# VHH binders against Mechanosensory abnormality protein 6 (mec-6): the designs that were tried, part 38

Target 1, 343 residues: Mechanosensory abnormality protein 6 (mec-6), of Caenorhabditis elegans (o01811)
Amino acid sequence: DLNKRVYNHTPGPCRVLTDNYKGTAGMTYVESQKRVYITLGYGRAHDLKTKTGIAFYKTNRTDGRSQQEMYDLIEMTINWNGYEYKKEFIPTGIDSYSSSNGRVLLYVINAHPNHQCIHFFQIVESSKLNHRKAICDPSFSSLQDIAVVGPDRLFVTNMAAFGRGWAQILEFSLQTGQGAVYYYDGSKLSTAASSLIAPTGIGYDAKRRILYVGSMIRESIFAYKVAKDTTLELLYEMMLLTSPIGVFVESKTGDIWIAAHPVIHESAWHYTHPENQNIHSPSQILRIRIQEEGNSWVTTEPYANDGATISASSSVVFTDEQMLIGSSFGRLLHCDLTHSYIT
Below, E stands for the ipSAE of ESMFold2; O stands for the ipSAE of ESMFold2 at other seeds; V2 stands for 0.75 times the mean of E and O plus 0.25 times the DockQ between their complexes.

## First folded at step 20 (VHH; framework vhh_7nfr_2)

Design S_65_12Y (from R_65E58T with F108Y; at its last read DockQ between E and O 0.93; V2 from the best seeds 0.70)
Fold by ESMFold2 at other seeds, last read:
Structure S_65_12Y (fold): chain B 343 residues (1-343), chain A 121 residues (1-121)
Amino acid sequence: as target 1 above (343 residues)
Amino acid sequence: QVQLQESGGGLVQPGGSLRLSCAASGFTFSSYWMSWVRQAPGEGREWVSTITQSGDETYYADSVEGRFTIARDNVKNTLYLLMDSLKSDDTAVYYCARDRWTEGYEEYDYWGQGTQVTVSS
């Protein structure tokens, strides 16, 4: 709504981890390494001048580092193995799979307008990635986010373009949605869900086999049961009354963290004018604790900002009483959660 | 030909220590992850520890975390496993294995002959 107001609050002390990139859009937590991997430079897909890449933040506070080093963001180097389109790389959605014996796979959405793909990486040293392959398909028109359900098995969201002008808006409304969730089984790409309305963030609860998919226009999260054959069965819709952009599921609890845009028209203007410092989109982080699957859940709001500190929050990670917030075109925040059972 | 030769095993009292070594030859040692894998009598093989090609990261099975230390010397082409606070459950043949991770595969392609570690009850 046009009159919606955002009331700023934080779960504890916060600081900027980086301001050096136009976009810190996606994040994934790798528990075995105690690292959060962050994609950098999403703004380049919207014609902002920025470096692109992948970096990580070390979450272990007792590993002997100094206070100056504790908040370092360490950039990864990528061995592209001769991949021809390496310069058309704008990373955004990201997820990981911890295989065995220290081996970790990293899966990254490329949001480059001319090269929409899923890139497959191996983490081979502390700060080095080896590129394995890319999956590029003509159906990939607006890839948003990725959820990994096994080694090389993953779901991706593809958001339909909103178009421009009243005619395109009317056409989308009459067609009931042009978005989809695609599934890659390690060999073949298939459609797992179709006719979705602006799917955005996606997250997977491996223990319960539930896939959560955000819908920006419906301001909701849809929960799908992932069958053993990986087909999706819609279980229910959680109406949030805010536009979900990023979804993070805690592996231990199943709690769902959502990076959201509470004022959708301000988000729309921010995305069309990302260079304008006077055009902001409020940032909101929700935490959802499922009480009874499909019937009851408790929602709290650990973070909210009117856009002055961080605009257009797009991703969130929570671990070890720390919260990181990424944004579509701007800075990366880190907050300590000093009253964690309130948030 | 790729060769991995373990040494340093033996009989140790509970709470004791051993250092295992694995001499590597026939390949560029510094280009590969290396692992220790053990096998108790009548049991399957159990992963113990892995180290990256430069040694900048190390990984351990839960059963040995905090007691064992993996290390490598890329000048001497030698892999080490420093075992402290040994328990009877650590009794096994310990194998040195070359990991193909940096080549893009999740597998071990070469194994040593193994060295016996026995921790008396």
Scores: ipSAE 0.640, ipTM 0.868, lowest interface PAE 1.5, mean pLDDT 88
Fold by ESMFold2, fold request of step 22:
Structure S_65_12Y (fold): chain B 343 residues (1-343), chain A 121 residues (1-121)
Amino acid sequence: as target 1 above (343 residues)
Amino acid sequence: QVQLQESGGGLVQPGGSLRLSCAASGFTFSSYWMSWVRQAPGEGREWVSTITQSGDETYYADSVEGRFTIARDNVKNTLYLLMDSLKSDDTAVYYCARDRWTEGYEEYDYWGQGTQVTVSS
């Protein structure tokens, strides 16, 4: 709806964790480390000048750090192991797998227009990553997000046939259904779902084996059952009436957090002119609490902003009564959740 | 030749403390994650603790967290396990092991001879 309004509210006190990057697009929570990993610099895919990389935020409030250190963002150093295309790295979608004995793997979508790939990293020290490999395929035209279902086993969303520019805008306007979900089984890539309309955020509920996939144009979340052979069976659609961009699933409860753009034409304008501070895209965070899978759920809105504080929210993480909000071209926010009726 | 030599085991009463050491030689010690793994009589090997190459992160099995502390001295090429509040079910042979994680593998390639820890019931 062209006349949608966004009314600002927060779930509690909020602050800016960083303004130093043009984009804090993707996040994943690593529970075993009590860390949120954040991808930095998505704006470079839209011709903004920015540093790219990966950083983390420590969620543990009782680990003895000072008040000043509580909100520090720590940048990761990447050992690329001689990877030829390391300079063409614009990280966005990210997910993790906690293996055994402290070993953690990070899987990162590279949104570089000329090098769309899935990068595989090992966390080898507090602030160090080793690059293991990259999967690059000619079908990767607009990779958005990633959900890990096992070691080196993952789903990725590819939003459109055209990777950027006016052709992609026209494709969305015509709703041609050229998006897909791809599956990597550890050795080969296959198509898990096809003919999708602008798939974006993706999240996996491992306990229930349900994969949630956002559709920006349909303004919905699709729920898929992940069979033992990893084929996808569509279960149902949750209509949101807002464009989902990022999806986060709480491992304990199965609650679904959505980073959304409630005014899609303002989002489109913002993406066309990300350098213009007068062009905002509202940011919205939804929380969906499943009451009966497929039959009933309760939706709340922990955060909404008209774009002045944060535009184009693209990712969300909730843990330990804390919420982080990432954005496509801007700052990273942190909020404490103190208003129980919103959460 | 890579060598790992554990020491410091012995007999201790419940509630007591021990410090295990593992002297490493024949490789660049500061380039590898190191772990302690234990094996009780008649049982398989059980992971106890892991430390990163610089020592900036440590990880513990749930059964020992809060009671055991892993540490390393990269100048002396020595790995330590400080064990407090010992229980009878901590009785086992304790091995130090070199973790291949920094080489890209999820496995241990070299093991020490082990040192016996016995907690009297």
Scores: ipSAE 0.653, ipTM 0.874, lowest interface PAE 1.4, mean pLDDT 89
ESMFold2, look of step 20: ipSAE 0.587; ipTM 0.846
ESMFold2 (binder alone), look of step 20: mean pLDDT 84; pTM 0.847
ESMFold2 at other seeds, look of step 20: ipSAE 0.559; ipTM 0.836
ESMFold2, look of step 21: ipSAE 0.598; ipTM 0.853
ESMFold2 (binder alone), look of step 21: mean pLDDT 84; pTM 0.847
ESMFold2 at other seeds, look of step 21: ipSAE 0.617; ipTM 0.860
ESMFold2, fold request of step 22: ipSAE 0.587, 0.591; ipTM 0.847, 0.847
ESMFold2 (binder alone), fold request of step 22: mean pLDDT 84, 84, 84; pTM 0.851, 0.847, 0.845
ESMFold2 at other seeds, fold request of step 22: ipSAE 0.614, 0.637, 0.628; ipTM 0.860, 0.868, 0.865
ESMFold2, last read: ipSAE 0.601, 0.583, 0.615; ipTM 0.857, 0.841, 0.862
ESMFold2 (binder alone), last read: mean pLDDT 84, 84, 84; pTM 0.846, 0.845, 0.849
ESMFold2 at other seeds, last read: ipSAE 0.578, 0.592; ipTM 0.844, 0.851

Design S_65_31T (from R_65E58T with S31T; at its last fold request DockQ between E and O 0.95; V2 from the best seeds 0.70)
Fold by ESMFold2, fold request of step 22:
Structure S_65_31T (fold): chain B 343 residues (1-343), chain A 121 residues (1-121)
Amino acid sequence: as target 1 above (343 residues)
Amino acid sequence: QVQLQESGGGLVQPGGSLRLSCAASGFTFSTYWMSWVRQAPGEGREWVSTITQSGDETYYADSVEGRFTIARDNVKNTLYLLMDSLKSDDTAVYYCARDRWTEGYEEFDYWGQGTQVTVSS
C-alpha cells in the first residue's frame, strides 16, 4: 500500500532503553528470572559498524534498584569454550527454556552471512553465558527466528532459499515459497514445514501446543498444531494486512503480540539502506486475543509509529504491564501500558 | 575426595526458625552451583533451593519462597539454608547437593548424608 498512513500512538509513557547499537532485533522473556534478554547488533549482518552481544533488562521494578538502575541494560559475558568462530557472531532471534531449579538455557540465531547457526548457551551467573554448541547446517541461508518447545528441542524459520542479493530479490518477487521451518530434536535437524513465503517471526503456545509463524509477504500469521511427535499440521491463517516480523506469545493467556512493518516497500528501502538515517520503516505492534481458535479473534494495536521514534520494529515482549520493542537497526523502546482501551 | 556434611537440623515448633549448614571439601567450592534438596517421609526427593557459584542469584521452590534463604560463604566453603516460618510440611531430611550446571550438565553429582528437620507441635 503506497499511500498507507501510520498514525502514531502509544499504550502509555515510553522511553528509549538504548540506541547505542545498530539493532536490538530479538528478545525473549524468562519469567523465572523476571528478565528480558535482548540481542544486540543485527545491523552488522547488513554491513553496519556496531558491536554485537546479548544483554538483559530486569522487569521487576520493585526490587530495590535506584531510579538510575531501573532501566539499565546489563550486557552478558560469553565464555565461548574455545569455539573457533566466535568472532562471526551476529545474534538476532532468541528464545529460552527454563528447567526447574533455576537452570535456564538460551538459544540464539546467528545471522552472520557466513555463519548462519543456532547457538546453545547456558546461563551460569547473573551476567555470564557458557556456550555449549552450535548447529550450522548448509540449508541455513537466512535464519530469522526461533521457538523453543523443550530442552534442546526447537523450531527455526529460514526466510528464503537465498540469503541475500539478486537471487533473493527474484525469489520474493516471484513468491516462489522457498522458506522453511526447521526442527531440531536435540540430535538431528529436519524440515518441519516447506514452501513457505518469507517466514519471519515464530512463537509457541506451550499450553495449546500451537506454533505461530509469520509470513512477511503474505502479511499473515500461520497457526500450526504441534503433534506429540513434533510434526506440524496447519490449522489456519490469520490475515493481518501488515508484515509480521516478530511474534511473542503470552504464556498464561495465549495472547499473541506481533512486531510488524505496515508499509512493506518502506521496510524494503530501509533494509537496503540501513545506514541512511532519513530512511525509516514504520513500526507497529499488534495484540491478538483468540476468542475461538481458528474462528475468531480480536486484534488491537497497542503501538504505532511512523518510524521517527523507532524504525522497523522486529520484536516485542509484554510482561507486568510493560512492553519492550526491539528494532532491526536501531533503538530499544520501553513503554508502560496505562491506556487500557488500546491494549 | 568430595565431601559434603550437613548440620543444624533438629526439632522445632511450627512458626519457628532453623539454620542449616553444609561444610564442603575436596573440590573448588566457588566454581559450582549448590543446592538444598529435601526428602519427606515416604516421598521422593524435592528440590528446595539453588545458589549460583558466586551467590549472585538464588532460586527457590514455590513452597519455600519468602520463608527460606539460601546463602554461601566461599571463604569458609560453607552452604547455608535459613528457614523461617516453618510448618509441618517442611519436615524432611535436608540434603546439600553439588550441581553440575557450570560443567554443562543438569544433575547433582555429590550429596551429603542429610540432616533431619522435624516441625512438630
Scores: ipSAE 0.616, ipTM 0.858, lowest interface PAE 1.6, mean pLDDT 88
Fold by ESMFold2 at other seeds, fold request of step 22:
Structure S_65_31T (fold): chain B 343 residues (1-343), chain A 121 residues (1-121)
Amino acid sequence: as target 1 above (343 residues)
Amino acid sequence: QVQLQESGGGLVQPGGSLRLSCAASGFTFSTYWMSWVRQAPGEGREWVSTITQSGDETYYADSVEGRFTIARDNVKNTLYLLMDSLKSDDTAVYYCARDRWTEGYEEFDYWGQGTQVTVSS
């Protein structure tokens, strides 16, 4: 781990979509709209000065927009409907559900240290969200990511028993299993898996009913079968030898994309000093093609960077030969994927 | 009293065009999503198209995408459906429906009486 070297490469031409926020931490793809929604401003949870919010990127390149418009981010306006703690909203983990007749729900984790909650939004116009409710629970101490399995039915990862500070640092260094996956069934919260070691990214393959959960400290992805009653059965562990932070599952292929930190101690140092532009955490994107569930898979590495271009990659989306990479404290990248870089 | 009144239906040849209108009254039209839903003889209701309250996004069923255009006029409180390249399987009663999505509900709460569209040679 201590002597890992990261060699930079890309799957094709890349560009910065935004550098205006301290954090572009979470992303979800809404296929019915051909949009990627991005959460902005995670750095505020680490005392960085930044605006927070939600924006989207339009993935359809044939919708008649000019070349100057095709890389625009469009910021969402939130109607909070009188929610008292809207000023404490630091969005991070995000997922969506496309219901019927153009109706889309967004589910967003608030990473604020004192208001760890799951926020429920409706998309009501092109750039407008209506806030419906927030689910908060005393057990939410370090919410990381969210995977939706149905309307208002979702799993969330809680990384540690302690939400911040020296107690959390000690918890991670001892590899104590105090993380959990919680399940919300639309009315009440329950524990779906417990005693986990630093669970992070989470992604759901609806066709196979498999939930993938990253473990930052074990450097692995755990695959769970999701039963019809939504209980989880552990199927296997994929050792990645890199710390998974974000998980994206392609709906058509079931391929798994991982945003990862290949050098965990540099990641820890970066999170301790997020204001220092000379302290980087390398960024890595993996693509896993399952050939036989639990038995064989092929892993490729479409992107790697030593941290100079993008530090601490935290999320990834792939669609229409495009890849977006979000980061915990920094910029948002867009890359075109070409045959010559992957095959 | 909420009222939705469709008009503009009729008989048309295959490949032809037709414009449906729905006059809305008794509520604040500009704060609701609005939809067209159709019902063919002997069939259940089939969603056709939805438009957001300002009209900035439109959604279509796969069977009509590229051929139909939904629009609204929030000054006249009127919903429209422009139907092009009509086929015989577009024959149905077309209903205007109010969607409660902006209020937080996934449902249609008010419907018009419908207007008949018949596509035949």
Scores: ipSAE 0.614, ipTM 0.861, lowest interface PAE 1.6, mean pLDDT 88
ESMFold2, look of step 20: ipSAE 0.585; ipTM 0.849
ESMFold2 (binder alone), look of step 20: mean pLDDT 84; pTM 0.844
ESMFold2 at other seeds, look of step 20: ipSAE 0.549; ipTM 0.830
ESMFold2, look of step 21: ipSAE 0.609; ipTM 0.859
ESMFold2 (binder alone), look of step 21: mean pLDDT 84; pTM 0.846
ESMFold2 at other seeds, look of step 21: ipSAE 0.516; ipTM 0.818
ESMFold2, fold request of step 22: ipSAE 0.596, 0.616; ipTM 0.854, 0.862
ESMFold2 (binder alone), fold request of step 22: mean pLDDT 84, 84, 84; pTM 0.844, 0.846, 0.846
ESMFold2 at other seeds, fold request of step 22: ipSAE 0.478, 0.599; ipTM 0.801, 0.852

## First folded at step 21 (VHH; framework vhh_7nfr_2)

Design T_12Y31T (from S_65_12Y with S31T; at its last read DockQ between E and O 0.96; V2 from the best seeds 0.71)
Fold by ESMFold2 at other seeds, last read:
Structure T_12Y31T (fold): chain B 343 residues (1-343), chain A 121 residues (1-121)
Amino acid sequence: as target 1 above (343 residues)
Amino acid sequence: QVQLQESGGGLVQPGGSLRLSCAASGFTFSTYWMSWVRQAPGEGREWVSTITQSGDETYYADSVEGRFTIARDNVKNTLYLLMDSLKSDDTAVYYCARDRWTEGYEEYDYWGQGTQVTVSS
């Protein structure tokens, strides 16, 4: 556990898409647009000086762009429609819903210490978002990630009862199980699962109606069946022996991609001192292929790094033989998956 | 008052091309998404294509992707649909519709009277 070694490897050539933000924490793939949306600036929630916002990466490599333009990020502009707390915006977890006729909704976790909320956006032009509303609840103390199951219907993870500080450290040390998954049905918020130990990443397989929730402390993914009435039934636990932070579910295959921290004490040290360039956390990406739901699956490791290239991986997207890796406090990485890659 | 008037429909052979126009008046055209929606005999309305207010993004139904092109001219307040490689399945009345997405609603609030497109040998 404490003696783990990380063997660096990649699934193909990799490059840095941006190093200009302290954090590229969350990502979602919008297939209808062939875009990955990325949240920027999570480090501000940990007192780092950084710009915050949302950008996208265009996944279509054959759309006639030049070689330099193919790796560009395009920042979104936000029309806040007079929202009072727009300056208290530190985006992290993100997911999307493609409604109809080209209409796409984005749902974004705000990790600001004083404004833990879920923000609802409409994509109204190529690089423009309209803010629709925010849901802020006193129970939101440490929101981590979001999974959308329908228009304005979503699950969010809240990692702990205390959002920061010594109280949260004590909470984890005592293993009180104060994390939760909340469900928003379009009008009201309810508790979908309670007494969870440090829930983090969350992803939804719409075809199977299965919600996957990571537990940082248990080093596992929990699989829940989502009933027609949207109640959750725990099906099984996949023990990973690494701390899952981000979860991405491929819509076509149901394969589960995990951004994970394989050395939990180095992760803890990095989160305590994110400003220190000499302190980093290994980054790991796992791919889980379900063979029989609940009975068998195959786990592979497409990416691993000791933290020198990318520290504290927090999100992953795979599409069109491309993989993007986001990090809690640092750079965004892009890799091509070439022939004979690790499955 | 808001008015949408389609034109350019007609009879065309399979594999042929046709260009539809929709003249818009009575509102600020450049602030709305616009769509083409069609209705075949005995069928409900079927979405064809949508274009953003500036025209910087376009969206198409799977059935027309690669064959149809939506465009707009915000100076002339005109929406266009260029239809290529037409098939018998494209026979329908084609409507121009104003989309309320930029106002926060998933709906069309104004429709034209439609223009008939008939693809037959």
Scores: ipSAE 0.620, ipTM 0.864, lowest interface PAE 1.5, mean pLDDT 88
Fold by ESMFold2, last read:
Structure T_12Y31T (fold): chain B 343 residues (1-343), chain A 121 residues (1-121)
Amino acid sequence: as target 1 above (343 residues)
Amino acid sequence: QVQLQESGGGLVQPGGSLRLSCAASGFTFSTYWMSWVRQAPGEGREWVSTITQSGDETYYADSVEGRFTIARDNVKNTLYLLMDSLKSDDTAVYYCARDRWTEGYEEYDYWGQGTQVTVSS
């Protein structure tokens, strides 16, 4: 709709955690460490000059740090173990698995146009990652996001058959359904769902075994039951009337947080001109609380911005009354949640 | 030859404290995660705590969080476990173990012989 309007609001005080990277596209919360890991530099996939990497934010506000240090990002050092294509690394979608005894794995989508892969990392020190391996399949044309369901067991979304350019634009215009969800079982890759229309964000509720997959073009979230053999059974569609880009599922409550682009044509314009500071795309964060799976849910909107403060929100994390918002080409925001109806 | 030798166990009353040590030799101690694992009579091994190779992060089982402190000295090649506020259910043989995490594996490949901790009136 050409008459969509976004009214700015926040759930409490907000601040910029960083403005030094062209993109803070993906985030994952590691509860065992009380850290949010953030991927940096997605804009390089769209020809912006930026550093790429992974950093973290410490969510524990009582660990003795000064007020200034409380908002620091700490950049990770990566030991690539001789990986040949380490310079072709544009991290975006990210998820984690807390295994046992303090061990944590990070799984990161590489969005580099010439090297679309899933990278497997181990967290081995406070600020150090060891690269274990990469999975690079010819079908990976436009990887978007990743949801981990076990150690080295994961789903990824591939948005379109064509990764960029005029062919992708045509594909979306015709709504041909060339997107997919792939499943990696620890040894082989398979198709878990096919013929999807622009799948984007993906999130997993482990307690209920439900996988939520966003569709940018349908402006919806699809809910899939994940069977014991990891096959997907479509349960229902939640129509949002906004384009979901990132999905975060709270482990404790099952609440679903969505980073969305409410004005599709402004999002498209922003993506084609990411260097132009006068071209904004509104940012929206939704929180969905399931009352009865498949039958009733409550949706609230903790954050909305016309794009002036943050454009093209792509990821969200909520923990400990804190919300972080990442964006495709821009800054990372942190907000305190002080409003009772959204907690 | 990799060797791990625990010491410092003993009998202590509830509420008391002990400090365990594990002397390491035969490998580059500072490149490995190290863990304490305990085994109560008639039970399987239970993870207690883990420390990263430099000591910059520590992790604890829920049952000991806030009461136990893991530490290491990479100059002396020694791992420590400071146990405070001991309870009767902390009674176990305590083992130090070398974690293969930095090599890419989720397993312990070398264990000490263990040191007995007994919390009893």
Scores: ipSAE 0.628, ipTM 0.864, lowest interface PAE 1.5, mean pLDDT 89
ESMFold2, look of step 21: ipSAE 0.550; ipTM 0.828
ESMFold2 (binder alone), look of step 21: mean pLDDT 84; pTM 0.845
ESMFold2 at other seeds, look of step 21: ipSAE 0.566; ipTM 0.836
ESMFold2, fold request of step 22: ipSAE 0.608, 0.563, 0.606; ipTM 0.859, 0.836, 0.856
ESMFold2 (binder alone), fold request of step 22: mean pLDDT 84, 84, 84; pTM 0.843, 0.843, 0.845
ESMFold2 at other seeds, fold request of step 22: ipSAE 0.615, 0.587, 0.605; ipTM 0.858, 0.845, 0.856
ESMFold2, last read: ipSAE 0.579, 0.621; ipTM 0.843, 0.863
ESMFold2 (binder alone), last read: mean pLDDT 84, 84, 84; pTM 0.844, 0.844, 0.846
ESMFold2 at other seeds, last read: ipSAE 0.581, 0.586; ipTM 0.840, 0.850

